# Ledger of designs, part 237: VH-VL binders against o60147

Target 1, 175 residues: o60147
Amino acid sequence: MLEKNKYLYIFRHIQTNQVLLSQGNVLKKTALFQLPYPLQKPVAPNGMRPAKLRKDHWVPLLKVEFPNESMFQSVFMQLLNYRKYRSVQPLTSDLLKLPIPVRRRKIMRQEVPNTIADLADILNKEKFPENSVRLQLSDKSDSEYADWPPSVQIDSEEIKLSRGFREKTTVDEAR

## First folded at step 13 (VH-VL)

Design jc17 (framework fv_dargistotug)
Fold by ESMFold2-Fast, scan of step 13:
Structure jc17 (fold): chain C 175 residues (1-175), chain A 120 residues (1-120), chain B 106 residues (1-106)
Amino acid sequence: as target 1 above (175 residues)
Amino acid sequence: QVQLVQSGSELKKPGASVKVSCKASGYTFKSYGMNWVRQAPGQGLEWMGWIHTYTGEPTYAQGFTGRFVFSLDTSVSTAYLQISSLKAEDTAVYYCARGTYYLSYGFDSWGQGTLVTVSS
Amino acid sequence: DIQLTQSPSFLSASVGDRVTITCRASQDISSYLAWYQQKPGKAPKLLIYDASTLESGVPSRFSGSGSGTEFTLTISSLQPEDFATYYCQQDYEYPTFGGGTKVEIK
């Protein structure tokens, strides 16, 4: 039904700050399709190897609760489109001055502020009912990356990193 | 088991076009970039550019803009190189190669190569 | 962009010899250099990445060293299957390859 899949779970990589979007409270390996570059594990002395999805390296960034599945689908699709758009944009002159490895690390670190800004932009554009969208952050200071519309209610309680996302994605699972 | 399998050799006349395919298997196609590398007879390796497999966005090295086009068919995990208005100087073996543009890892898997011969 | 110069272009060696190939970059590329082996009629094979890290399955007689602008590939005791052309490649900027070094039997 409409109340099914009304939660968007956003994860960040603990070291690179890369972001993954999920329709469920547990990451699936297919989420790696969202990354423009595969993750690499550090190895001595100075090389990196492609990594498998390690769930312990991804922590909650934020959880969004929508009033219904239709709104969830709309926002989720738009957020994926924003991510695609960002991945193909020309680099700024400042970034082009940096060596390729340095600029890639800097770009990855921007995924958290960029995702939060994109989410806020979508929500400002859609004009949902007042206090209809609930936002719960792992770090409330991350809300400062954007100006939020009246439709957004930010939860006073932060997500505990050690617990991941405790809530289920469907009404049946939550109860 | 990672494999890149390319289409067979082509013999073309000047002015014709050619489309080389590179079919990937054994890994998640969209998680790695696909590079194209050319080697003219008796010459060294020359990087032509790459295509971002998730977005489809190509990047071309200087000298490979205009007549060269990189594209994808993600439904069959295949990358393509199209060369238009073929010239004799395009005679070469064309390789596809899997890479990550994240860190210094090199190209760890290569297609077997496709020989394109342009002669009249 | 970044130019890589390999020396020598050709070398003749005997089985058991220690072989050294040099790659010089036109600017500092830190450790962002890989080495490849190519046999006639075959695609290149990655040997070393990040200047000195040996790729899985590559024999320990191969080693890489260097940083900045000067890099070397060493084969400590040349084997019959090592007669091939070797290429360096940087990815500090857009990738470029060296001109190659052909290692042939004396």
Scores: ipSAE 0.000, ipTM 0.483, lowest interface PAE 12.6, mean pLDDT 81
Fold by OpenDDE, second read of step 14:
Structure jc17 (fold): chain C 175 residues (1-175), chain A 120 residues (1-120), chain B 106 residues (1-106)
Amino acid sequence: as target 1 above (175 residues)
Amino acid sequence: QVQLVQSGSELKKPGASVKVSCKASGYTFKSYGMNWVRQAPGQGLEWMGWIHTYTGEPTYAQGFTGRFVFSLDTSVSTAYLQISSLKAEDTAVYYCARGTYYLSYGFDSWGQGTLVTVSS
Amino acid sequence: DIQLTQSPSFLSASVGDRVTITCRASQDISSYLAWYQQKPGKAPKLLIYDASTLESGVPSRFSGSGSGTEFTLTISSLQPEDFATYYCQQDYEYPTFGGGTKVEIK
């Protein structure tokens, strides 16, 4: 079993592109509370918080391995703060012209690049040791959303997680 | 030093209301959720729900809807539990407990508890 | 809701004994489990989180293990101050507690 205190998993919703952070490769249901909009039990569409965790609707975005728990925790909390900060920012005039559901969807669709950019920004500020942070992406092109500091080593191989969020094993691949 | 200090014991009659306070100190109030846990005399722990201290969004456990209300005063880093239409079965110690929003670190800090006694 | 079943409900032991408490979840909760100690008239105290991580300041004689549906709290050598009630708690979903295990002096 992976050390959750060293690994950050980020997932995205296949429809809304909402982003969830996880200590482990298995999302817990309470992870849904990360979503910034304070709506209880709304429908996932329209940029709202899903009422239930549908594992099949979430796919891996990236995996980050940190040197230790302290670094992990610091980055994790900062990521959440960045997200919260964005959620309370005044909306642009252009967005205000849109119906609320459309507006919310548009905002939520930016969560993937925003989260990646946030991660890079945080890591740039933290000034961790060179090549001490290992980043694995489901799509290598997603790394282009930000400039990464020397502390980050981007893996050449893409992350491999099953629909149940477990890391794929040789046995799983044979099925 | 992280501290959660709750209001004192309450003695109420059936049908009355009570409001328990939980004042936090020693940490950033909005960085952690606040949970409420009930413990009837001689019984186990029961999670009542939590309130998101950043957004103010409350979530109530099953069985704790309607008469139970979570609220905040962030200006004084205080969480509140209000129980209306009190019943005898509401007699219990009520705890506030700090927990992270999304990480699994458990409830790492607890208030000292507030005994609420409901009797005729 | 996820149900947690602790066993045993009561445990009599002596100082120096190795004590083991089990917590079983009604479904797979991965490692999202914590252990608490509660003494009479006091608030619970966090001992273990994430199934096996020792909370800061907790003696090393406490340890947690398990994943999925079966979890264990172990006290390697019971001390006088360890006589208390212990609870497991999951946060995979909305938090729920086990029924508790009272460790009393033999």
Scores: ipSAE 0.333, ipTM 0.787, lowest interface PAE 1.9, mean pLDDT 88

Design jc18 (framework fv_dargistotug)
Fold by OpenDDE, second read of step 14:
Structure jc18 (fold): chain C 175 residues (1-175), chain A 120 residues (1-120), chain B 106 residues (1-106)
Amino acid sequence: as target 1 above (175 residues)
Amino acid sequence: QVQLVQSGSELKKPGASVKVSCKASGYTFKSYGMNWVRQAPGQGLEWMGWINPYTGEPTYAQGFTGRFVFSLDTSVSTAYLQISSLKAEDTAVYYCARGTYYLSYGFDSWGQGTLVTVSS
Amino acid sequence: DIQLTQSPSFLSASVGDRVTITCRASQDISSYLAWYQQKPGKAPKLLIYDASTLESGVPSRFSGSGSGTEFTLTISSLQPEDFATYYCQQDYEYPTFGGGTKVEIK
């Protein structure tokens, strides 16, 4: 019996720094629905939900391997909750003074570190077994955005995924 | 084991409202999306939308906005579908189904379905 | 929305037969396709997800294949309990279902 995929991939947009959660290393269009701002045509401004999935505009941020599907599901849904929670928070007075495009850009720039911090926070609360969660980052320095619990084992090697696409290796990961 | 139990069949008149319940058990309610699927008599399956049990945010498919409302009572692990201003065309079996389209696991658990009949 | 076209709509077969059902997507959906079985008066049952992964508890005679726009569900040896309606479903975008394929006894 083949187990369900227990990998979490997080991608960031090369221009907007928006973040998408993915079960696989290949993005699907529904991933765009994670973005807090409404779909706009033809091209969504920075901070909006793009109308089309341009896989080449998304680069890998990190990869997480969970012990099982249940743990993966829990963390995934919590991550979505954290993002939604932030998106509906009242804006500070300083941000309100800025033009909407500038404001949105500033908010989006924090999405990467916030997402990493959210992940760490969720994992700290979950209290998974020691070294049961494997974390691989595209940039090792990104691990400094949060304190990681003992359940997380940070890989010494950085991820080598291509933009929005599966890594071209002799052995494909099971989905 | 995972189980979704829906409320019983409903017979309504046009213009009335109905509220179908879906009680979940055997898993962490907030960790899985809850979908609603409609099936008219003798017809295929139609995805109506879903609700995020963690955030409470509903998403409605095209054609299921306005008269259709998804809601939750997380204290009893229950999802609800309310249909207002019922029409004859709303006659169908309505299913709740566990799954999240952000993932690729499919809808792995279904309620037994609730028949809603709208007749004058 | 992504349209899924199943073929055939109706299929007559005998116990022991190899049965093949096709699902075509209106656009590339990678491998984000699931297959369901539905018997009269019952809820659908998940058989295959991610195009080719067998759901737990599903008999091995069921298999899924394909990617992109063409997908296939295969029953290697049809059993009496397999007479039902089968649906494909994609979740590359907002979920949509195929029109269904009813497998009837010959």
Scores: ipSAE 0.829, ipTM 0.925, lowest interface PAE 0.6, mean pLDDT 91
Fold by ESMFold2-Fast, scan of step 13:
Structure jc18 (fold): chain C 175 residues (1-175), chain A 120 residues (1-120), chain B 106 residues (1-106)
Amino acid sequence: as target 1 above (175 residues)
Amino acid sequence: QVQLVQSGSELKKPGASVKVSCKASGYTFKSYGMNWVRQAPGQGLEWMGWINPYTGEPTYAQGFTGRFVFSLDTSVSTAYLQISSLKAEDTAVYYCARGTYYLSYGFDSWGQGTLVTVSS
Amino acid sequence: DIQLTQSPSFLSASVGDRVTITCRASQDISSYLAWYQQKPGKAPKLLIYDASTLESGVPSRFSGSGSGTEFTLTISSLQPEDFATYYCQQDYEYPTFGGGTKVEIK
């Protein structure tokens, strides 16, 4: 009985644990504008350019299915804005005592639990219909970073680790 | 169905200000980004930036910082473009356009355009 | 900024002709390109996004192809209502538009 559905695809970086949100199952370069810390230094000539997207460095974290595009867009924009506002919050004294590279690595490692907690917080306040939002994780234990509202169903099937959310093709298998 | 209706043409002197409106209907206003695109007479299209209607936060393209302000009134589903200290080179048709992700997959709905003429 | 160069800048054609417009990007933009149609005095209309995906309601005579830096818009059999200016636009970074191609009647 659902109308038009929409998926939110959430990726994590295999080394840094940073998170990217995507409207599609393949990351676009513009997703890098979500990152407060670039993965690499920008290269001349445009020093303000984000690091180049390496699609092979990003793996599925979770996939969220919404009943319609309106609910998807609302939650997607809320997550982007929450991540932006989170990036300007004052650091705790414990973090401030750490050297910058160590501090940055620790903050990046927390991005997975933070994103999951943020998603749950948004869904808890949005009061969507019971069992209307479907959540599929690559690692089910990541669901324990938050308390989920009655609107959320967590899929018993984990996302198989693969290149993005796409299945391995015949060409990929021949390689 | 989706509609974006813009305010009427404006004739202004250099140094004046103008405020163009773009009233949205037929969709959930807060769920889609609102973009502004300019077209000078006889010239092509130029993206000016966008505003996030959920947060009210604007993002400006290079060259549109300072005199240009994007704003919203979500209670009436309306986006605004304000240009201060108008110059002759601001003469253009200004369009609002709806985008479906962080920047855009292309703009699937456009306002009819507002001609702003700046002359002495 | 990513620059888009369109060829030709103008084109004269007859009804029933096959029309091809090219868009070249200054750097690799993968498939993140859209095409628009603009008639005199009117707002642009989205025709194609993601290089080759036809927007809902757009006639099947329009098609897009290409990836990387070279893209084409094709109109397989030009109709009277197709006389317009066409623009390509990238969304790989902040959006930029090509200079436009004016398709006029012979």
Scores: ipSAE 0.006, ipTM 0.505, lowest interface PAE 12.6, mean pLDDT 81

Design jc19 (framework fv_dargistotug)
Fold by OpenDDE, second read of step 14:
Structure jc19 (fold): chain C 175 residues (1-175), chain A 120 residues (1-120), chain B 106 residues (1-106)
Amino acid sequence: as target 1 above (175 residues)
Amino acid sequence: QVQLVQSGSELKKPGASVKVSCKASGYTFKSYGMNWVRQAPGQGLEWMGWINAYTGEPTYAQGFTGRFVFSLDTSVSTAYLQISSLKAEDTAVYYCARGTYYLSYGFDSWGQGTLVTVSS
Amino acid sequence: DIQLTQSPSFLSASVGDRVTITCRASQDISSYLAWYQQKPGKAPKLLIYDASTLESGVPSRFSGSGSGTEFTLTISSLQPEDFATYYCQQDYEYPTFGGGTKVEIK
């Protein structure tokens, strides 16, 4: 019995720091629909959903390998929920005092650490088996954004992926 | 095992409304999305949209906005498709199918389909 | 929207034949393509996802290949139960289906 893909890739936008979840190491357009803000035809400012996928603007943030599809699926859906929940939270009084563009920028700057923290929180709650989840980061220092449960094994080697694309390596991944 | 069971065939008049149900079992309902696919008699498959079973957020394909409403009752693991102001052109078999378009696993589980016939 | 064009629309074959169905996408969809089988009065059944991965429980005589804009579904040795309509489906953007290929008995 063949299991479905159990790899989660997370990308960040090089300018806006927006975050996209991907099953594969090649982004697809529908990934943009994860973003909480409305789709607009022109290039969207920070806090908006761009109309077009510019793969070259997205760099890998981290890669997670789960023990099986069910675990992957659960975590994936929860991550989407966390993001959605966060996006609809009332803005602080301090943020409301700022112009909308500045406000959006500040909010989006937190997407990377928030996503990492969300992932850790979800994994802490799931209580997966020890060392059953493999985490690889593009920047190892990003692991410091959260406390990881024993189920997570952080890879000492950083991710070697091209922007928005899978790099051709001697070791092929499932996706 | 994963199973999607839809409500029975419907015969409606133009202008009426119909609500099709899709009851899921054999998996964690909220961990997947539910897609709706239409198939007119003798025609191909047409994706209508999907609903995120975790968040409840619906997304509708072009041509399926306004009269089409996706909803959930998570307490009974059931997804619903409501069509209002029915037209003859809405005559088709409607399928629910498990999956999300954020992922690329295909639609791995389908309901048996619900025939909706709109006739005066 | 991404258009998927299947070829041929109709295919007559005999039991034991090697059958190949093609699906062409209007743009590059990487490997985000699935294949389904549908029999009359029944719901579609997933055969292949991610262009080439066989769905669990599907016979090994089914295989998928291709990437980018050209994809193929192959049945190595057609069986009596394989006479059906086959659809390709992409999810690189909002999901769309091909027009279908009906495999009939010769």
Scores: ipSAE 0.612, ipTM 0.858, lowest interface PAE 1.0, mean pLDDT 89
Fold by ESMFold2-Fast, scan of step 13:
Parts: C-alpha cells; sequence; structure tokens
Structure jc19 (fold): chain C 175 residues (1-175), chain A 120 residues (1-120), chain B 106 residues (1-106)
C-alpha cells in the first residue's frame, strides 16, 4: 500500500525564474494560478482560465520525497501560505523607483531563493526524523540558499531532465 | 465592473490651484496603481505619472515635478491630482487610468476625463 | 525617455478596408507595447497589450504584431465604428505614447 502524493515537485520558468509547486511529477495548467504575477493577463470573468503553458518553458528545480502523505500535505500547505504572504507585502521604495519590467524581473528572480529558503524554514520548524526527507535538485548550488535541518538528506544525483516532468496536455497549442 | 468616475470640469485663473478626483469602484483599489494622463486641446496623450494605491507612493514623469501632486484617500477608493500655480499651458483634459505595479497590461480602465481650462 | 513614432499621422479609408498602423520605438522595448482607440470627446480604450494580446471584449478584426522596435496594429475589415484616433504606448520604461494616427472615412 503506497501513500499518495508523498512527493513535492518545484518547477522554475527558464526565462523569468518564477516558481510553481506541484503535487505530482507533471505540471498542470491550473498551477499557473499560483503566480502572483501571471505571464499573461487572466481571461475576463466570463472564462476563468490560466495562461497557456509551454512544455519547454518550465524545468524541474527540485523534488522532495516525504515519508508519508500527511507530512507532504503539511509542508505543501505551509509553503503555499508563505508564498501568499510574500505576494501581499508592500514593495520596498527601491523597487518602486524601477520601471515596471525591471521591477518585475527583480521580484521574479527572487522566487527561487525565496522558495528554497521557505522550504528549509518549514522543514527546520517541523523537526522531522533524521534523514527522513530526501531532497533532489537540478542544480546543487541552489541548496546554498538555506541551512537544512538534520531531517533532510540532499541527493548527490541531479534530477534527470525527461518527459516525466511534463504532461502532454500542458503543451501550448494556441501559440 | 470596473469604473473610474472623475470630478467635473474646472475653469480657473492663472496662479490658482485645482484638485481633480477619480473615484474607483468594481475592483480592489489597493491592488492596482493609478495613472494620470493629460491631453491638451488637439494634441495627443501624455503620461504624467502614477501612484501606488497600496503604499501611496507617487512617481512623476519628467516635466510633471513640482506643481503636480498625486494623492489617495483609500477609505473612499479615490485618487487625486492637484495642480498648483496654474498656467495657460495646463489647459487639457486630465484622465485617470488603472495600471499594474508588477506587470505591463496596458491601462485597461479609464475615467471619463476632466477638462481643466486656465484662462483670464 | 523612449520615443514612439507612429505612421501615418492621418489615414483615409473605406468600410471593409484593411488598415495598418505602424509604431516605431527609439530603442528595443521587447513586447511591452499597447494600442488604444480614442473617439472624439471620449476616453481612450485599450485594444491590445503585450504587443499582440487582444483585450477582452475587443473585436477579433483588431490584431497587433511586432517586437523590439517596430510594431503594427491591423484592422482586417474596417467598420463604421472604427473611425477614431489610435495610439501606441510603451511601458518598458516610464510610459510614453505615440503621436496618434487619425483614421478618417473617405
Amino acid sequence: as target 1 above (175 residues)
Amino acid sequence: QVQLVQSGSELKKPGASVKVSCKASGYTFKSYGMNWVRQAPGQGLEWMGWINAYTGEPTYAQGFTGRFVFSLDTSVSTAYLQISSLKAEDTAVYYCARGTYYLSYGFDSWGQGTLVTVSS
Amino acid sequence: DIQLTQSPSFLSASVGDRVTITCRASQDISSYLAWYQQKPGKAPKLLIYDASTLESGVPSRFSGSGSGTEFTLTISSLQPEDFATYYCQQDYEYPTFGGGTKVEIK
């Protein structure tokens, strides 16, 4: 009996560095609703649709394996709450002085370090058993954005870039 | 539906001050910036600046520093443009227009415009 | 500031015509360009943003194209209600507008 959804997958946008969380190894179009700064303007109220996904625009950042589904759910929900909190904070005066596109790029560039730091903070607070959480990154240097608790084991192998992180239905057919 | 309603036309003498209002409805006021755009008679559109509705911080385009002041009253979802020491060349229709802080989606909602005429 | 140059400044056309308006930027602005329609005595109306994305509620006969420094607004089959002045606007830096193109009936 395998527990469902014990893996957290985090994807990054290759151009903007924006981050999406997924409960599976495939990125769904609905994940775009997580973005506080959508890549395209949302459709009018007559149709609630996210922006289109392009299969090669999103790559795995990291994946986390939890011992069970309840630990996964706890961490996943806390991480979403951290992201929500960040999205509603006032911008600093330094950022407000920048042109909108430059400001947006700076904010989006910080999503990778911020998400990794938030993940580590949550894992440190939870005090899970030693070596119970396995973290695998596509770029190991990204682990340096945070101090990891003893519960985390960082895999020596990089995430294999394959169609396993893509879903055919996420291909943008309209572009 | 998003609606921006501006105050009525003003006729002022040189040296006077004017305060134009722009009342917003149909959206979360603090989630968008408010832009001010001027159009002199027979001329094109000229961006004056914008104000962040969350922080209240204004940004002015070059040429609109000094005599021009953007402000807000968030309790009534209203943005204001004040012009001091009015000159004849300030005669124009002044528009408020909604924009974003982070992304460039154009100005997707506009006030109806306020005509300010400066003459002796 | 980034300067936007529109051509032509004036255009005479008949209902059913394909109308093309060009906007040129003084530097590369990627896709950060919007198009507006303004009728006499009225506020501008957003037609297109991000160079080619049609604003909700805008008829499909309007389309935008281009990137970098040259952009085009096209009206595929001009209707009576389309006689207006059209403006391009960049927001790559502080926003600036083009000088406008007045589309008049022949």
Scores: ipSAE 0.006, ipTM 0.508, lowest interface PAE 10.6, mean pLDDT 80

Design jc2 (framework fv_dargistotug)
Fold by ESMFold2-Fast, scan of step 13:
Structure jc2 (fold): chain C 175 residues (1-175), chain A 120 residues (1-120), chain B 106 residues (1-106)
Amino acid sequence: as target 1 above (175 residues)
Amino acid sequence: QVQLVQSGSELKKPGASVKVSCKASGYTFKSYGMNWVRQAPGQGLEWMGWINTYTGEPTYAQGFTGRFVFSLDTSVSTAYLQISSLKAEDTAVYYCARGTYYLSYGFDHWGQGTLVTVSS
Amino acid sequence: DIQLTQSPSFLSASVGDRVTITCRASQDISSYLAWYQQKPGKAPKLLIYDASTLESGVPSRFSGSGSGTEFTLTISSLQPEDFATYYCQQDYEYPTFGGGTKVEIK
């Protein structure tokens, strides 16, 4: 069964700016199936996704706290659907004129703005209660990629994660 | 407590249609996809497809297009499988199962199954 | 479609035995594999997902291993309630199931 979680963590790759979604504060190796977009189906055998998860290459982009697991699951499913939709769209003629390595780099650099815009779009669509969703960004300027609904409170505090990209808990602190 | 409760067994003539229901409870219906799996007597499991409970969009496996229709009534947290123009080869137990395709969490909750028997 | 081949199709064992079931995929499916147990007249029950992660409530005698194209389900000390048919299932693409392995009493 899926864990009973109300937190969404989104990670960015330090070098490529690619984005991974996580249902919890730990990145699973299977999260790599989310890559690449939009050039190929994310689960395609010949996809451009990395073969190995290097946890030290991924840093938190944002953390979202939802009021309950139901809202978290709804938003998470919608975000996966948005990501899937982007992966099957035809490339523009502008992109097709670029050499393959340049084209891939340009597409990957757009994943952070696109993911943030998608998240905001979903939250605007859902009409959640005022101030019910807490958004914590690693870089405050990333909030400018979208207009946020009244349901969202933006937190300016740094996201602190333990080794392996797991947020320190009371249990970890006691040890 | 998560439960998927399916409608009772059906005995049908070839050419008839059948509609199997799967009522979900104990969780938010729209937060999980619903899969349909068939098992013919003495045979293995066969995935038929799924329906996205949030969008209402069905996806059918090869071999289950045309006569098979997945639908929802979200107001009562129920998924439906309709089979038209029934054939003897459709005789099977039909299961609904909760899951998500993009995550390797498997199908964690299953209905009890609905036996559909097609005979003359 | 991705084909899954289970071996053996039939296995006779005694209580206390270690049993091993294999599942081979026709192409690399990474770790996108689950294992199910089905008892006669009952719906399948999820045992393992993501190749090796034990589902909540499943006894620790069950374990899964493997990646790519070769996967194994192991029951370390077979109990009377473990006599059942076991299925592997991939969700790397559209889901497909293996043919099943029936574990019977000797």
Scores: ipSAE 0.006, ipTM 0.498, lowest interface PAE 13.0, mean pLDDT 79
Fold by OpenDDE, second read of step 14:
Structure jc2 (fold): chain C 175 residues (1-175), chain A 120 residues (1-120), chain B 106 residues (1-106)
Amino acid sequence: as target 1 above (175 residues)
Amino acid sequence: QVQLVQSGSELKKPGASVKVSCKASGYTFKSYGMNWVRQAPGQGLEWMGWINTYTGEPTYAQGFTGRFVFSLDTSVSTAYLQISSLKAEDTAVYYCARGTYYLSYGFDHWGQGTLVTVSS
Amino acid sequence: DIQLTQSPSFLSASVGDRVTITCRASQDISSYLAWYQQKPGKAPKLLIYDASTLESGVPSRFSGSGSGTEFTLTISSLQPEDFATYYCQQDYEYPTFGGGTKVEIK
């Protein structure tokens, strides 16, 4: 029985640091619907959902390999939930002091550490087998945003990034 | 094994409402999204939308807003499709299909379908 | 919305034949394409996802290829149980289906 792809990619926007969850290393347009704001023409730096997917504006933040599809699916859905949950939380007093555009940008820029923390929290709760989850980061220092459970093995190698290009998988190379 | 079992065929009059159920088993319900697909008699497949089974958030395809409502009862691992103000054009087989909107595994499991017939 | 055009709409073939069905997307959808088989009175069955990955339990005579805008489903040797309607489906954007290809007995 061939196992399904069990890789989670999290992408960040190079300007806004907004994040998108992806199963593969090529973003779907539907990924944009993960963003909290309506689909609009204005540029993403305003914290809005862009009308078009500019793939070259999104780079891998981290890559997670799960033991199986079920675990991947579970974590993926939970990540979506955490993200949505944050979006409805009251703004902090510090944020409220900022003009709306600045506030929005500030919130968006926090998505990277928040998402990493969310992932760690979810994995802590899931209690997966030791060293069963492999985590690779584009920046190893990003791992410091959270305490990782024993189930997570952090790869010493960083994801290779280039402008307009994403990491190739074995599957991609075979095509 | 994964199973999606839908409610039985429905015969309704125009203007009435129908609620189709899709009960899931054999997997963690909240880990996989649920899609609804319509197929009119002798026609192709049409994606109606999906519901995030974890958050309960529905997303409707164009043309399926207003009269169509996706809902959940997670306690019994069941997704629902409600159609209000039924029209003759709503006559079709409605399928629930497992699949998460943001992923690309395809719709790997389908309900057996529910025929909804709208006739005066 | 992304339109998927399948060709042919109808295909007559014999057992043992090599069958090829094409699906063309109105725009680049990368590899986000699935293939389904549907028999009369039954729900669709997933055959291929991500353009070329065979779904578990699906016979190896089925294969998918392509990327971007051109995709192909191939049945290397048509079996009696393969006479059905086949649909491509993209999920790069809001999911849409092709019009279907009915494979009939010659």
Scores: ipSAE 0.828, ipTM 0.924, lowest interface PAE 0.6, mean pLDDT 90

